# VH-VL binders against Transcription elongation factor GreA (greA): the designs that were tried, part 12

Target 1, 156 residues: Transcription elongation factor GreA (greA), of Dehalococcoides mccartyi (q3z8e7)
Amino acid sequence: MVEKIPMTASGYKKLEDELSTLKVKRIDVIEEMRLAAMDKDMRENAPYHAAKEQRGQIEGRIKEIEHELKYADVSEYTDTNTSKVNMGSTVKLRDPKNGECCTYTLVSPKEIEPLKGKISASSPIGKAVFNRNKGEQIEIEVPSGTLQYIIEDISF
Short names: E, the ipSAE of ESMFold2; O, the ipSAE of ESMFold2 at other seeds; V2, 0.75 times the mean of E and O plus 0.25 times the DockQ between their complexes.

## First folded at step 3 (VH-VL)

Design t3 (framework fv_libivirumab; at its last look DockQ between E and O 0.02; V2 from the best seeds 0.00; counts 0 for: pae E 9.5 > 2, placed apart)
Fold by ESMFold2-Fast, scan of step 3:
Structure t3 (fold): chain C 156 residues (1-156), chain A 119 residues (1-119), chain B 112 residues (1-112)
Amino acid sequence: as target 1 above (156 residues)
Amino acid sequence: QVQLVESGGGVVRPGRSLRLSCAASGFTFSNYAINWVRQAPGKGLEWVAIIWYDGSKTYYRDSVKGRFTISRDDSKNTLYLQMNSLRTEDTAVYYCAREYTIFGAFDIWGLGTTVTVSS
Amino acid sequence: DIVMTQSPLSLSVTPGEPASISCRSSQSLLYSNGYNYLDWYLQKPGHSPQLLIYLGSYRASGVPDRFSGSGSGTEYTLKISRVEAEDVGVYYCMQGLQTPYTFGQGTKLEIK
């Protein structure tokens, strides 16, 4: 099943940069495996097996990134014609109880860092704000209770 | 620079009281729930109490309910733990830790203040 | 109360080798909002605990990519792909789903 993966231009570039870095690491790890193999019996060669495992992890990540780049849809962010929250939107929230604001950006899966304000559209915050307009009140359910916010601003 | 700094620890006899403080700097204090976590000498981490970001909710470990009171003064960016009727079992290093309510993560911890309850 | 059980309680690792620590909860930590409220902390000797992983799988700022968290519901794993000397300390899992918040008993990681 072919499905487009929405992402920002910066998310796409981050994946390209990560892929480039991993390809360099792969060369180094393959060389480590080669050198380790020359010195010891494979069955008891801990450095060889460690390098082999690391190579497996690198190859898996490379394949994942190549798939994401192949099916990336950067156009989800390129047109700012909408007044509603969408992928790539930065949303400023205000707490009506204490007037404090917090800011969240809806990003691609590989850019997600919730504590830095970068969240997915499928996260609790993302689901609450997606397709909403400035001025709307939202609720976010957390284990300790319900948080209420007002969408104060939407930017790109 | 995001920091939490505890103070107020000391040596007291059973049945006495201490008040711990946790001074916050470098972030908007009122946006975060803050926790007290303690660690007895050579033992693991033990959660003690939480106060929600807006002060509307407080929760305690059962063994400290009725004896400890968590509070905050957002105008001073300071958290408190009033500890009454102290027991030898309360001997520990006490840390305050910042929690982002939505994510539940304790991302910033203080250096700790030592409380010793002995006869 | 939710009980958190870690395994192993201690492990010794040669630098450069991988390490895995398991954490089991007595009930699911998956909340109705879709988040798994499970964190991993490292306490280095003489230091305060520091956050490594939160919400099951997200790395805290400054944490190297050799650390990863996985799992959902009641079974979680912290993996270190290549252990380094600075990784020595006690690792704790913690559930933030309901109060009282509870920690695992801790896993001491030592270097050979």
Scores: ipSAE 0.657, ipTM 0.834, lowest interface PAE 1.4, mean pLDDT 88
Fold by ESMFold2, look of step 4:
Structure t3 (fold): chain C 156 residues (1-156), chain A 119 residues (1-119), chain B 112 residues (1-112)
Amino acid sequence: as target 1 above (156 residues)
Amino acid sequence: QVQLVESGGGVVRPGRSLRLSCAASGFTFSNYAINWVRQAPGKGLEWVAIIWYDGSKTYYRDSVKGRFTISRDDSKNTLYLQMNSLRTEDTAVYYCAREYTIFGAFDIWGLGTTVTVSS
Amino acid sequence: DIVMTQSPLSLSVTPGEPASISCRSSQSLLYSNGYNYLDWYLQKPGHSPQLLIYLGSYRASGVPDRFSGSGSGTEYTLKISRVEAEDVGVYYCMQGLQTPYTFGQGTKLEIK
C-alpha cells in the first residue's frame, strides 16, 4: 500500500497556496524567457539564462508540492485520540537506561524544524511514536544502532 | 466576475467605417495583451490584431493592415478596433480575447459583436 | 504565415469512447525557451470559443482531466479519454509563436 504523508488541514492549505503562487510565477518566468530571447543570440543572453535557472527551481518545487498533496493524509485534532500520539502531538521520550529525556512535536511538512524537535510523522522518530500510547516502549533504527525509549508523556 | 463585452457592430455598406469597443471588468486590464479574433458566417476562427499590455506593440493580419487600428484606453478598461474602408469579406462576428501569456492562451473571450458589410 | 492543418475535419464518436484530433504546423512551434506555442480551443454550438489546452499540454482552469494535449515541434494531438455529450462542438488549434497568430480549420465533434 502507498505510504501517506500525514499533515494538518492548515499545512495542506499552505501547500495549495504555495502551489498556486508558483504556477503564476512559472508563467511570468516563461514570458521573461521569451522577451529576453526576441531577436537576440541565446548563447550570450544573460537575462534568458537567469530566467531559465529560475524556471528550473520553480518546476522542481511544483513537482515536490504536487507529490506531497497527492499522498497527503489530512487529520484533525479530536478528543477520541487524546490517548495516542497523532498529528500535532508533543511526545516526551525517556531512555530507560539513564533517564535522559527528549521532546518531539509531530508537525506538517511546512513546519518541520528538526533542531527544535519539530519532526514529520514519516521521520524515523515520528514513525516509531505515531499512534502509540503513553507508557509504550519503542525502538528506533538508526545507522549507529537501535535506540529504545519509553513514551513518558503525550500532550497537544 | 472576469469578463469582456464587445459593442459597436452593425450593418454598413462597403467603404464605410465602424469602431468596435471591448469593455473589460473584473481584472487588471493594464496587465494583459488583448486580441481581436473574427469568425465569418459558417467559417473558422481568424486572428485579426493584438495590442500588448503596455500598448507598445501592435500587430495585424495582412488583409486588415492599413485599414484597421487596434488601441486601448487603460483608464477606461477598454479596447478598440477602428475599422476603415470596410469590405464584404470583413463580415464576421468579432470577439475580443484576453491573452493569459504573451504567447497566446486566450483564456477570456467576449460574446462577440456582429459586423455585416453588404451592398 | 504559419499554416495550421487539422485532421480529421469532422468526427462522430460514441459517448464514453475516446477521441483524438491532430494538428500540424508548417514550421516548428517549439521555441528556444523549451515551450511549444500551441493552444486548443472548443467552440460549443452558439457560444464563444473557450481555451482547453495551452503551451501544447497545459490544461486551462476548469477543464476536465479527460482532455489532454501532447506533441512537439510540428505535430500535436488533443485527446479526449471519454467523450461526453457536453464535448460536442468545433475544436481549433492555434499557434501563438508568431504573428499573425493562426488557427487550424476546425474539427467538428458529434455524438453518434
Scores: ipSAE 0.006, ipTM 0.537, lowest interface PAE 9.5, mean pLDDT 84
Fold by ESMFold2 at other seeds, look of step 4:
Structure t3 (fold): chain C 156 residues (1-156), chain A 119 residues (1-119), chain B 112 residues (1-112)
Amino acid sequence: as target 1 above (156 residues)
Amino acid sequence: QVQLVESGGGVVRPGRSLRLSCAASGFTFSNYAINWVRQAPGKGLEWVAIIWYDGSKTYYRDSVKGRFTISRDDSKNTLYLQMNSLRTEDTAVYYCAREYTIFGAFDIWGLGTTVTVSS
Amino acid sequence: DIVMTQSPLSLSVTPGEPASISCRSSQSLLYSNGYNYLDWYLQKPGHSPQLLIYLGSYRASGVPDRFSGSGSGTEYTLKISRVEAEDVGVYYCMQGLQTPYTFGQGTKLEIK
């Protein structure tokens, strides 16, 4: 099975918008290269070399975004369904033994910051909570053992 | 503010005991595993022991197993390291470090307390 | 025990230039949950260690963008894109996959 890239609908749209912008910018940079090449010897033509480098960066970013969009796995749920965890959800977890634990938000791969509570749906926590309801018990496997939590609250 | 503060270090002769304390503040102590890490003078970092967030699991490096006991009192937000049968090679600065268990990160460290074992 | 080997053990770097430190583990640090349990710590002169990078590649809170971690399995790299004076100290990698947790030997970074 092909590896999917989980992301929010907002994250997907942001990538689409960036891709559109980059494709327009690519056209502009190619024209800048053409015009600069007509004016100067290319070995010593700083405008040409700057534009060529910029084009390389744009082409690389376009390729990266097209890959991410091709393999994106976008949640249908966003902010209107509080009964199940989905992309964009904020989940509050409770340890049934010693009380409140932690809060996590499911975000796109490029927004991940685990210690700030921003995790992917494919992370250990994300897999454990995805598509679950408030009140359900989950288990998270870590090297030191198994952590057990109850989904105390879901918000969007 | 989140912090860990060690105490209880000192100078002792080989074969004696010391108890180190690590006082936690600014976070929910019972949600975290806590580690002891030591550093001998002029040397690198060496992990010593861990106690899990609920106290159910403890692990030690082999060189201290049977001599050192890690424990926690969540009502006092305090971690302890009981060090018995001290040896000269136990001489070090001892740090307590909070572990975010899912990520394995030691994200908060104490200032350290110095233990010197000499004859 | 998982042996952690750092290279180089000492660096002298001109301010503004990049630096790179490698860390090799004697076995894979990739756990079945998908995380690589490899951290990087900096101990500045006279201070406690501080977390820089965790899970191989994530920056800890407050760590400047010029620090980056990469690698997987048994090979990991810490990079500083432009070394500054405040980066002086000893850098340690640590595996958090299995007890006893183990550190690399340390890499002393100093300004040339």
Scores: ipSAE 0.472, ipTM 0.784, lowest interface PAE 2.5, mean pLDDT 87
ESMFold2 (binder alone), look of step 4: mean pLDDT 94; pTM 0.961

Design t4 (framework fv_libivirumab)
Fold by ESMFold2-Fast, scan of step 3:
Structure t4 (fold): chain C 156 residues (1-156), chain A 122 residues (1-122), chain B 112 residues (1-112)
Amino acid sequence: as target 1 above (156 residues)
Amino acid sequence: QVQLVESGGGVVRPGRSLRLSCAASGFTFSNYAINWVRQAPGKGLEWVAIIWYDGSKTYYRDSVKGRFTISRDDSKNTLYLQMNSLRTEDTAVYYCARDRHPYTIFGAFDIWGLGTTVTVSS
Amino acid sequence: DIVMTQSPLSLSVTPGEPASISCRSSQSLLYSNGYNYLDWYLQKPGHSPQLLIYLGSYRASGVPDRFSGSGSGTEYTLKISRVEAEDVGVYYCMQGLQTPYTFGQGTKLEIK
């Protein structure tokens, strides 16, 4: 019963590649810390302190990526006209009150560009539209209240 | 772009001396431990000596202890091997080789020179 | 000193076929930090040695993914999934755990 994190196949691969790179860097940094501590005293040991800080950053990023990969729900883009919003879908939303339209594309976390309409499925808009059909009314909670939109079109 | 270039090899009689040099370019020389590795004609690789990145520690194969001295001049980006009391068994191509990571010693040699030939003959 | 022993001493492979080289150490190369201090090098005819694999299984920069290293403790293997003509040369394992660093005797790879 754990929530899955929707992402594209290319996004998943980018995370795997980054994780592999970070694991190699972790080995190097741990060994650098060990050898630096052995060779220098703490007053002159800038390399040790730099490596210790870098290790902390690497460990944090590894945990983040491992969490994303563990709970990933991978979907591929398709050119078939599906009835439901999925990863890679471009959705056109219409505000029923004023007729204004907005377009969003659901992408993996590494491809997010909110100003260009590329959003994650875990964002407020992404969650509201994911797995919905054309013609459905959705609600998006924002600080000023609840926004309502109709899914006008779904494309890939 | 990153390279090591050896020089100073030659032909000498047993008991004489030679000094080999290894010029480094394309990286921060002072951050790396550097090794000397040799290869006798038609034989395998044989590790000779290492010098720590800061010059504080040196280690040698037993057969060259007391005869060979590894040193470095970081201002010239150059490694040296002073070889005294040379023996016919010291005949080999001598390579300098960089330890893979700055300020660390893994024993993995990622950059090698082209080698310089030392022939000790009577 | 740690003694490194390779097997086989020579092998001939048809291009595109796999090759496997073994390396044994006289004592464990596993350090307290969890890493195995074994490297693999290739010396092509007339060339300097080049690093292929370090710390048992990590590929060096620029090394094709058809090369892989495995093993732990005292037993290590270098595998080439699809041998190419440019892979001809002598392969050496080396332990970097302690000085003096020691190499295996070498394995000569030839194309049939």
Scores: ipSAE 0.000, ipTM 0.493, lowest interface PAE 13.9, mean pLDDT 83

Design t5 (framework fv_libivirumab)
Fold by ESMFold2-Fast, scan of step 3:
Structure t5 (fold): chain C 156 residues (1-156), chain A 122 residues (1-122), chain B 112 residues (1-112)
Amino acid sequence: as target 1 above (156 residues)
Amino acid sequence: QVQLVESGGGVVRPGRSLRLSCAASGFTFSNYAINWVRQAPGKGLEWVAIIWYDGSKTYYRDSVKGRFTISRDDSKNTLYLQMNSLRTEDTAVYYCARDHPYTIFGSAFDIWGLGTTVTVSS
Amino acid sequence: DIVMTQSPLSLSVTPGEPASISCRSSQSLLYSNGYNYLDWYLQKPGHSPQLLIYLGSYRASGVPDRFSGSGSGTEYTLKISRVEAEDVGVYYCMQGLQTPYTFGQGTKLEIK
């Protein structure tokens, strides 16, 4: 099983940009090492050792970024700072075949009144909508079958 | 206010037909599944039939299956029960009862009509 | 079909005293989603039935907090903490887990 690394589209792009920048710096540092190695004085070759250390740091970061990009899970079109369904959220569900159905609010256990649309996060509807975004299609399993809805709106 | 009003009851002989109506007001009728429940004189409640909000599913008590047909006309906010081949055992007060929208919670009959009486006698 | 059995079938209570009605189902009404598909209804003399409790324990709108529902699986209880004159009528449990939906026989509550 491969563990994916969640990230936004902008985060992915930043890593690509950083990787490109580091690859350019790597070329420069290799050249610095080459020039420093031509020094005839073996007493102190500080520039060579400094460049060698920098190369090590750059290679380490490149490997880290390549690993992150390889296992990246970019699930959204844009940054994920858009509000998701949470406790206290009011969710408007639309039945795509019939139109609008129902509005539900995720409430604490003491306030649960399903017929008034006040439900728990652990209820069938609550589980289906929790942490979902506007526009997602969800399915709710009940004894009479499976119900399909689209999250039309989320308010807080 | 939210209301369901039944009509169409009467006295008929065995083997005849009768059509019951249930007129809904005060809510979006097309969002709710509606049930028919009956009660024989001096007896308990007995579930008869359900129709889903969009008419896609209908279910019946075995003793009425093939004889009764539940239907709805959302343009008129009205539920129907077509009762064919009536038997003396069908004698009862017939109630329509609103279920949760799209049947998510199934059995919660939160609004009931006043009932209409059907008497089947020889 | 799921069979619903109520006990007692009749109950006489002095005003202010508690009342308890039991309902048993022939199979579990607890669905895999965590809901218990059991309702309680009250039919007052000359009136249509009215919803008291749904999904095992949730009180319907307008129902006094004197009424409470409890239980899970095959055993359910409706309790009235302090019976009042307006509580007279026949109480029914109903399972909504699967069609045909089935009611208990009813419990008649009378004042002494």
Scores: ipSAE 0.457, ipTM 0.743, lowest interface PAE 2.8, mean pLDDT 86

Design t6 (framework fv_libivirumab)
Fold by ESMFold2-Fast, scan of step 3:
Structure t6 (fold): chain C 156 residues (1-156), chain A 122 residues (1-122), chain B 112 residues (1-112)
Amino acid sequence: as target 1 above (156 residues)
Amino acid sequence: QVQLVESGGGVVRPGRSLRLSCAASGFTFSNYAINWVRQAPGKGLEWVAIIWYDGSKTYYRDSVKGRFTISRDDSKNTLYLQMNSLRTEDTAVYYCARDHPYTIFGVYFDYWGLGTTVTVSS
Amino acid sequence: DIVMTQSPLSLSVTPGEPASISCRSSQSLLYSNGYNYLDWYLQKPGHSPQLLIYLGSYRASGVPDRFSGSGSGTEYTLKISRVEAEDVGVYYCMQGLQTPYTFGQGTKLEIK
């Protein structure tokens, strides 16, 4: 058993939003460190040291938020029936390599609007997410190859 | 908050000189490369010059090489553009734009100043 | 020099409808680190340019999620899923890979 951290639904969402923002910033800071390491100039260490400090702060906050979200006691997220993607579900997908999030809603054929994220269960994305659980890693086959995503959230 | 404020623009005759300034506040100026970008009336954006965070490197568009000099004074948190031998084609609003320190081999401009207008006419 | 070409140069959109702007580079903007060095900026009437998207697909801080960037190599797209009145202005793509850094011609977005 683990200790639960009680919080409101809005508090949980705020932490999820902050985590998503920090993961994007983490990518930027890691890239700054990598580019600084490739630079052979004598003074390349100035931006490297600034990025290193910032990365430490970001990593610390990410760990804190992930801990709080993992042990959160939020009644709206304890219903196991909401953990599976179904018709009418809104799914938030996250690319684990770059932190990008995309939101899609599975709709009936007459309601399909891809530019607004309303997709069919028979589409490549729809097929990959249907009946999957929150937290699962999925593969989406597209003409250019295979895309990898994590199901970050499922809502109705 | 991050702010960049340009000054020094004006109306001058061809062949004359102007010195533009960009006063920075709200961040550690010495950690950032800064750019000058210009926009002629009714035209698009045109990159002019960059100076690296430590002043060790400067780069210019070809049309201003030998005429313009970008420099910085970190003790005053100020960027400069010395513009010599001005041409009518240099007429534009001049912006200073901060390069995010993340991209040392390439750039993206996360903050821009309000611009200062340079008019070169006879 | 790397030449940036935008299409269309102007478009008129009814509020709430989507908009799409394309940007093509004369050379690949994919660097050895795996990132595409293409950015999108918006200049609202009477205002300075502001960053919307950097490195091809990353939204700048404070930019609404209705803006998205995609593409790789030489072909890039900026999409606005639901245009609002505040989105009026001129959109510019820029390559930040090598000097001289170059912008597209700009795409003017107007509301019908």
Scores: ipSAE 0.000, ipTM 0.466, lowest interface PAE 18.6, mean pLDDT 81

Design t7 (from lb6 with heavy chain T103G I104L F105I; framework fv_libivirumab)
Fold by ESMFold2-Fast, scan of step 3:
Structure t7 (fold): chain C 156 residues (1-156), chain A 121 residues (1-121), chain B 112 residues (1-112)
Amino acid sequence: as target 1 above (156 residues)
Amino acid sequence: QVQLVESGGGVVRPGRSLRLSCAASGFTFSNYAINWVRQAPGKGLEWVAIIWYDGSKTYYRDSVKGRFTISRDDSKNTLYLQMNSLRTEDTAVYYCARDHPYGLIGAFDIWGLGTTVTVSS
Amino acid sequence: DIVMTQSPLSLSVTPGEPASISCRSSQSLLYSNGYNYLDWYLQKPGHSPQLLIYLGSYRASGVPDRFSGSGSGTEYTLKISRVEAEDVGVYYCMQGLQTPYTFGQGTKLEIK
């Protein structure tokens, strides 16, 4: 029945600011309607109908924002967006010479399965990507030589 | 979904040539080094050759060096083994086997069903 | 070349009993990156080899947990905690550290 709307603290403040601006604009539009209504037949009053339409849009937005603020849940909102590789990150690597390489997820020791792309932070790939940013070039040493990759994407 | 399928085996006389093919499907072929491994009747597994993911490096067991050539055509997702100057000791089932990408793991996780080469006099 | 030596060459086991196979390498398979480049493969009669264990101790996808690999450097062990009829075949260790890649001579597992 009662659904809370998760949001960040910055999102909440943005809505408060927008609401304040719209309430001021509402006063102006009501006055525009009043002045336009002083003309004769309302059926032919283009300025009045334009102001009426604008007021409808403002009132609708105000109602929407008030609803969102009333049911906002700021303390429970969690943003999972991160720019660096961490435990639990899924990293897409690209070989610049050969195209796309592979995807790896950094997992806890009991979930490690290298052939399925589940690796530890202490593995060769894990050490090379941990705490790195998207777009960085990394090198991994293997018995046959050195492998080079670009971190193409980081997700959770 | 992920599979390798060999073809091109047959019965030939010593000194003749055969070309084996290995068709890959269900994965990005160009990301993987691929091996040829053979097994003579009643004998153990014997590694034959590898080609790197980008085709830049090839390695062979000594007994086939100069006679066999491994190659790949990434546009066709196909691996080849050109076998020249065949000897009776080359008689075996030939498997292609996928090495984990770039040699990082060094494990042959996908194998074909094999194709039989018989060199008989 | 790196020489791989397996023991025993054959063993016969009653279903439900454990089995253990040893593999020794002529040089260390532990690379500076921390990986032990040793794999175990099973070839069932009439079938292609299949990967069981890689990098010394990790199970390949679909391999039952009754299979385990252990060891480091030059000494490795494959264990089957409870042998089942479908485990019959020849087991091979292989080093993936350097070319030429080399296999052990194989261990034949039979049911009593």
Scores: ipSAE 0.392, ipTM 0.712, lowest interface PAE 2.8, mean pLDDT 86

Design t9 (from lb6 with heavy chain D99E H100R P101G F105L; framework fv_libivirumab)
Fold by ESMFold2-Fast, scan of step 3:
Parts: structure tokens; C-alpha cells; sequence
Structure t9 (fold): chain C 156 residues (1-156), chain A 121 residues (1-121), chain B 112 residues (1-112)
């Protein structure tokens, strides 16, 4: 089975917009093929073959986006959801023993940048904080054992 | 604002030549196929010619083939119609009309104001 | 060449009443991609033509929803649900399936 793909509402909207744009471009490329086919000799019709190849690329991308939208797990940020960690949330964690803190933002797979604190919901930290409330104590499993943090703040 | 402005019309005798221009502004001219459409006094619209966005293809109505030449100069954002061996039946208002470039062909979404060509003795 | 025939060639309507114009093509305008290559244009007195409907049923930018296009193959209809004074002019259908592009004869709409 395929697992759902976590994404923000804005990420979902961007895919919808890209899909809409590609469907329009598909019409244009099919039209270019039609006009190119008005030439009587199809064997060496370079514009026709180029348009046909471009159509293939567009169709492939459309199928990819439709798959991503079908399996999307959209997390929406609202005022009522600020107490819980969702996709797009920025979470401030504090170690109660030494006062050390770290900030992480939960992002879609293509946006992951660990060095900038942008992590996946499926990462060890992401799994530990996802759907947790401000003020909760969480455990993060690492090779050396388990780390404990408190969710000090949730923002977006 | 997206605009097309025709010029070059006038009064000429049969057998003479005239060159029409269509100046484009407010959009990337090189991305669009452009058409010439004419309308004789009190008559309907009649398609004349098209040039593709890259200039690679041109098509004409049969009655003007060999006499008219459509061309474009993308560096000047200008479309041309060279009209040779003019006939009285070529008397009309000439419009240039933009065909949607990348999105859909066969629909004229922007039209110029027209320039009048009168061929008479 | 594809021949386009409009009906009626003239009609007069009372403001607020509906109007309907038909366009017939000598060959099908339905292409293998599923689109009907038929446009509708309005030319107001003393003005250039303006696009109303393209690909049979899609409204052009800025065109009020009073205007709608329908049909497929060889039979097409332009409908105005409630005619207004600014709708006066000559309406043309055009096929964009193949060159030469061809227009109908035009339908003149006047207000009673």
C-alpha cells in the first residue's frame, strides 16, 4: 500500500495550480501537433515530432501531480490548531534538564533542509512532535538512547 | 495594456502596392501567432493570412496567394502585410488580430483598430 | 474550405429578453482532442471585433455570463440570456480548425 504524502495547504494549492497550467499547456501542444500535421510529409516533420515529445513530458507530469494530489494528507493551519503541531508548524523544543532549545519546521519532502531546521514529519523528531500540544513532554529515540523535550511554542 | 495598432492604409490604383504595419505593445510579441483579417465596406469579416510565433509558417487565403506576403520583425514588435498587384476587391478595413500563443490557437483574443485600404481607379 | 452559415441574419429583441444565434459548419469542427474549434465574435458599430466565446463554450476574459456558447460537430449556438443595450452589433462565428479560417455571414442584433 502507498502511504499518504504529508503536505501543507499551500503545497496542495501549488500542485493544483501547476496541474491547471499543465492542462492548458497540453491543449496548446496538441494544437501545435494539429497545425504541424497540416504539412503533407510527416516523415521529416520536425515540429510535429518535437510537439509530440513535449506532449509526452506534459502527460507524465500531469499523472505525477494527480498521484500526489490523490494521496495527499493535507494539514491546515488555523487559530484553533495552534495548540497542535501540524505540517508547516514551527516548533520550539526545550530540554528541561539543561535549558537547551532547538527550533524545527515540518515541511514536505522536497523542502527538507535539516541544517536549517526544516524536517519531515516522518523523521524521528517529526514523528515525536506531530499532533502534539504546546506544553507536552515528548521522547525522541536516538542511537544513544531517548531524549526528552518539552514543546515550548508552536507557530507558523 | 495589450494593444495592436495598424497603419499604412491609403488610396491606391489597381495594380499598385501597399505595405501595412501592425505595432504590438503590452505583451511578448514573439510568443504569438498574428493574423490579418479584412472587412469590405458593409460586408462581413474575411480572414487573409497568419504568421506563426517563430515565423516558420505562413498561410494565406487563396485569392491573395502570390500577391500578399505576411512577415514579422520581432525586434520592432511589428507585423507586416506586403500587398502587391492590388485589385478593387481588396478594398477593405484591415485588422491585425492576435492568436493565443501558448494556450490555444484558432481564437483571436486581441484586435487592432483597423487601417483602411481603398483600391480604385 | 469549411463554409460557415449563420441563422438568423438579423434579429430585433426587447431589452431583458433572450436571444439565440445559430451557426452551422460544412464539416465537423470537433477535433480528435475533444475540442470544438468554433469562436464567436461581436462587432459593435464603428468598433473592431471582440472575442466572446472560444472552443465552442468557453467565455473570453471580461465577457459577462449572460453570453454562453453550446454545440458540437457541425451545429453551434450562441445565447444571450438577457439582452442589454450594449449588446447591439453584428455577431460572427468562426472556425479555427483549419486554414483558411472562415467566418459566418454575420447576424445583426438590434434593440426594439
Amino acid sequence: as target 1 above (156 residues)
Amino acid sequence: QVQLVESGGGVVRPGRSLRLSCAASGFTFSNYAINWVRQAPGKGLEWVAIIWYDGSKTYYRDSVKGRFTISRDDSKNTLYLQMNSLRTEDTAVYYCARERGYTILGAFDIWGLGTTVTVSS
Amino acid sequence: DIVMTQSPLSLSVTPGEPASISCRSSQSLLYSNGYNYLDWYLQKPGHSPQLLIYLGSYRASGVPDRFSGSGSGTEYTLKISRVEAEDVGVYYCMQGLQTPYTFGQGTKLEIK
Scores: ipSAE 0.000, ipTM 0.488, lowest interface PAE 13.8, mean pLDDT 83

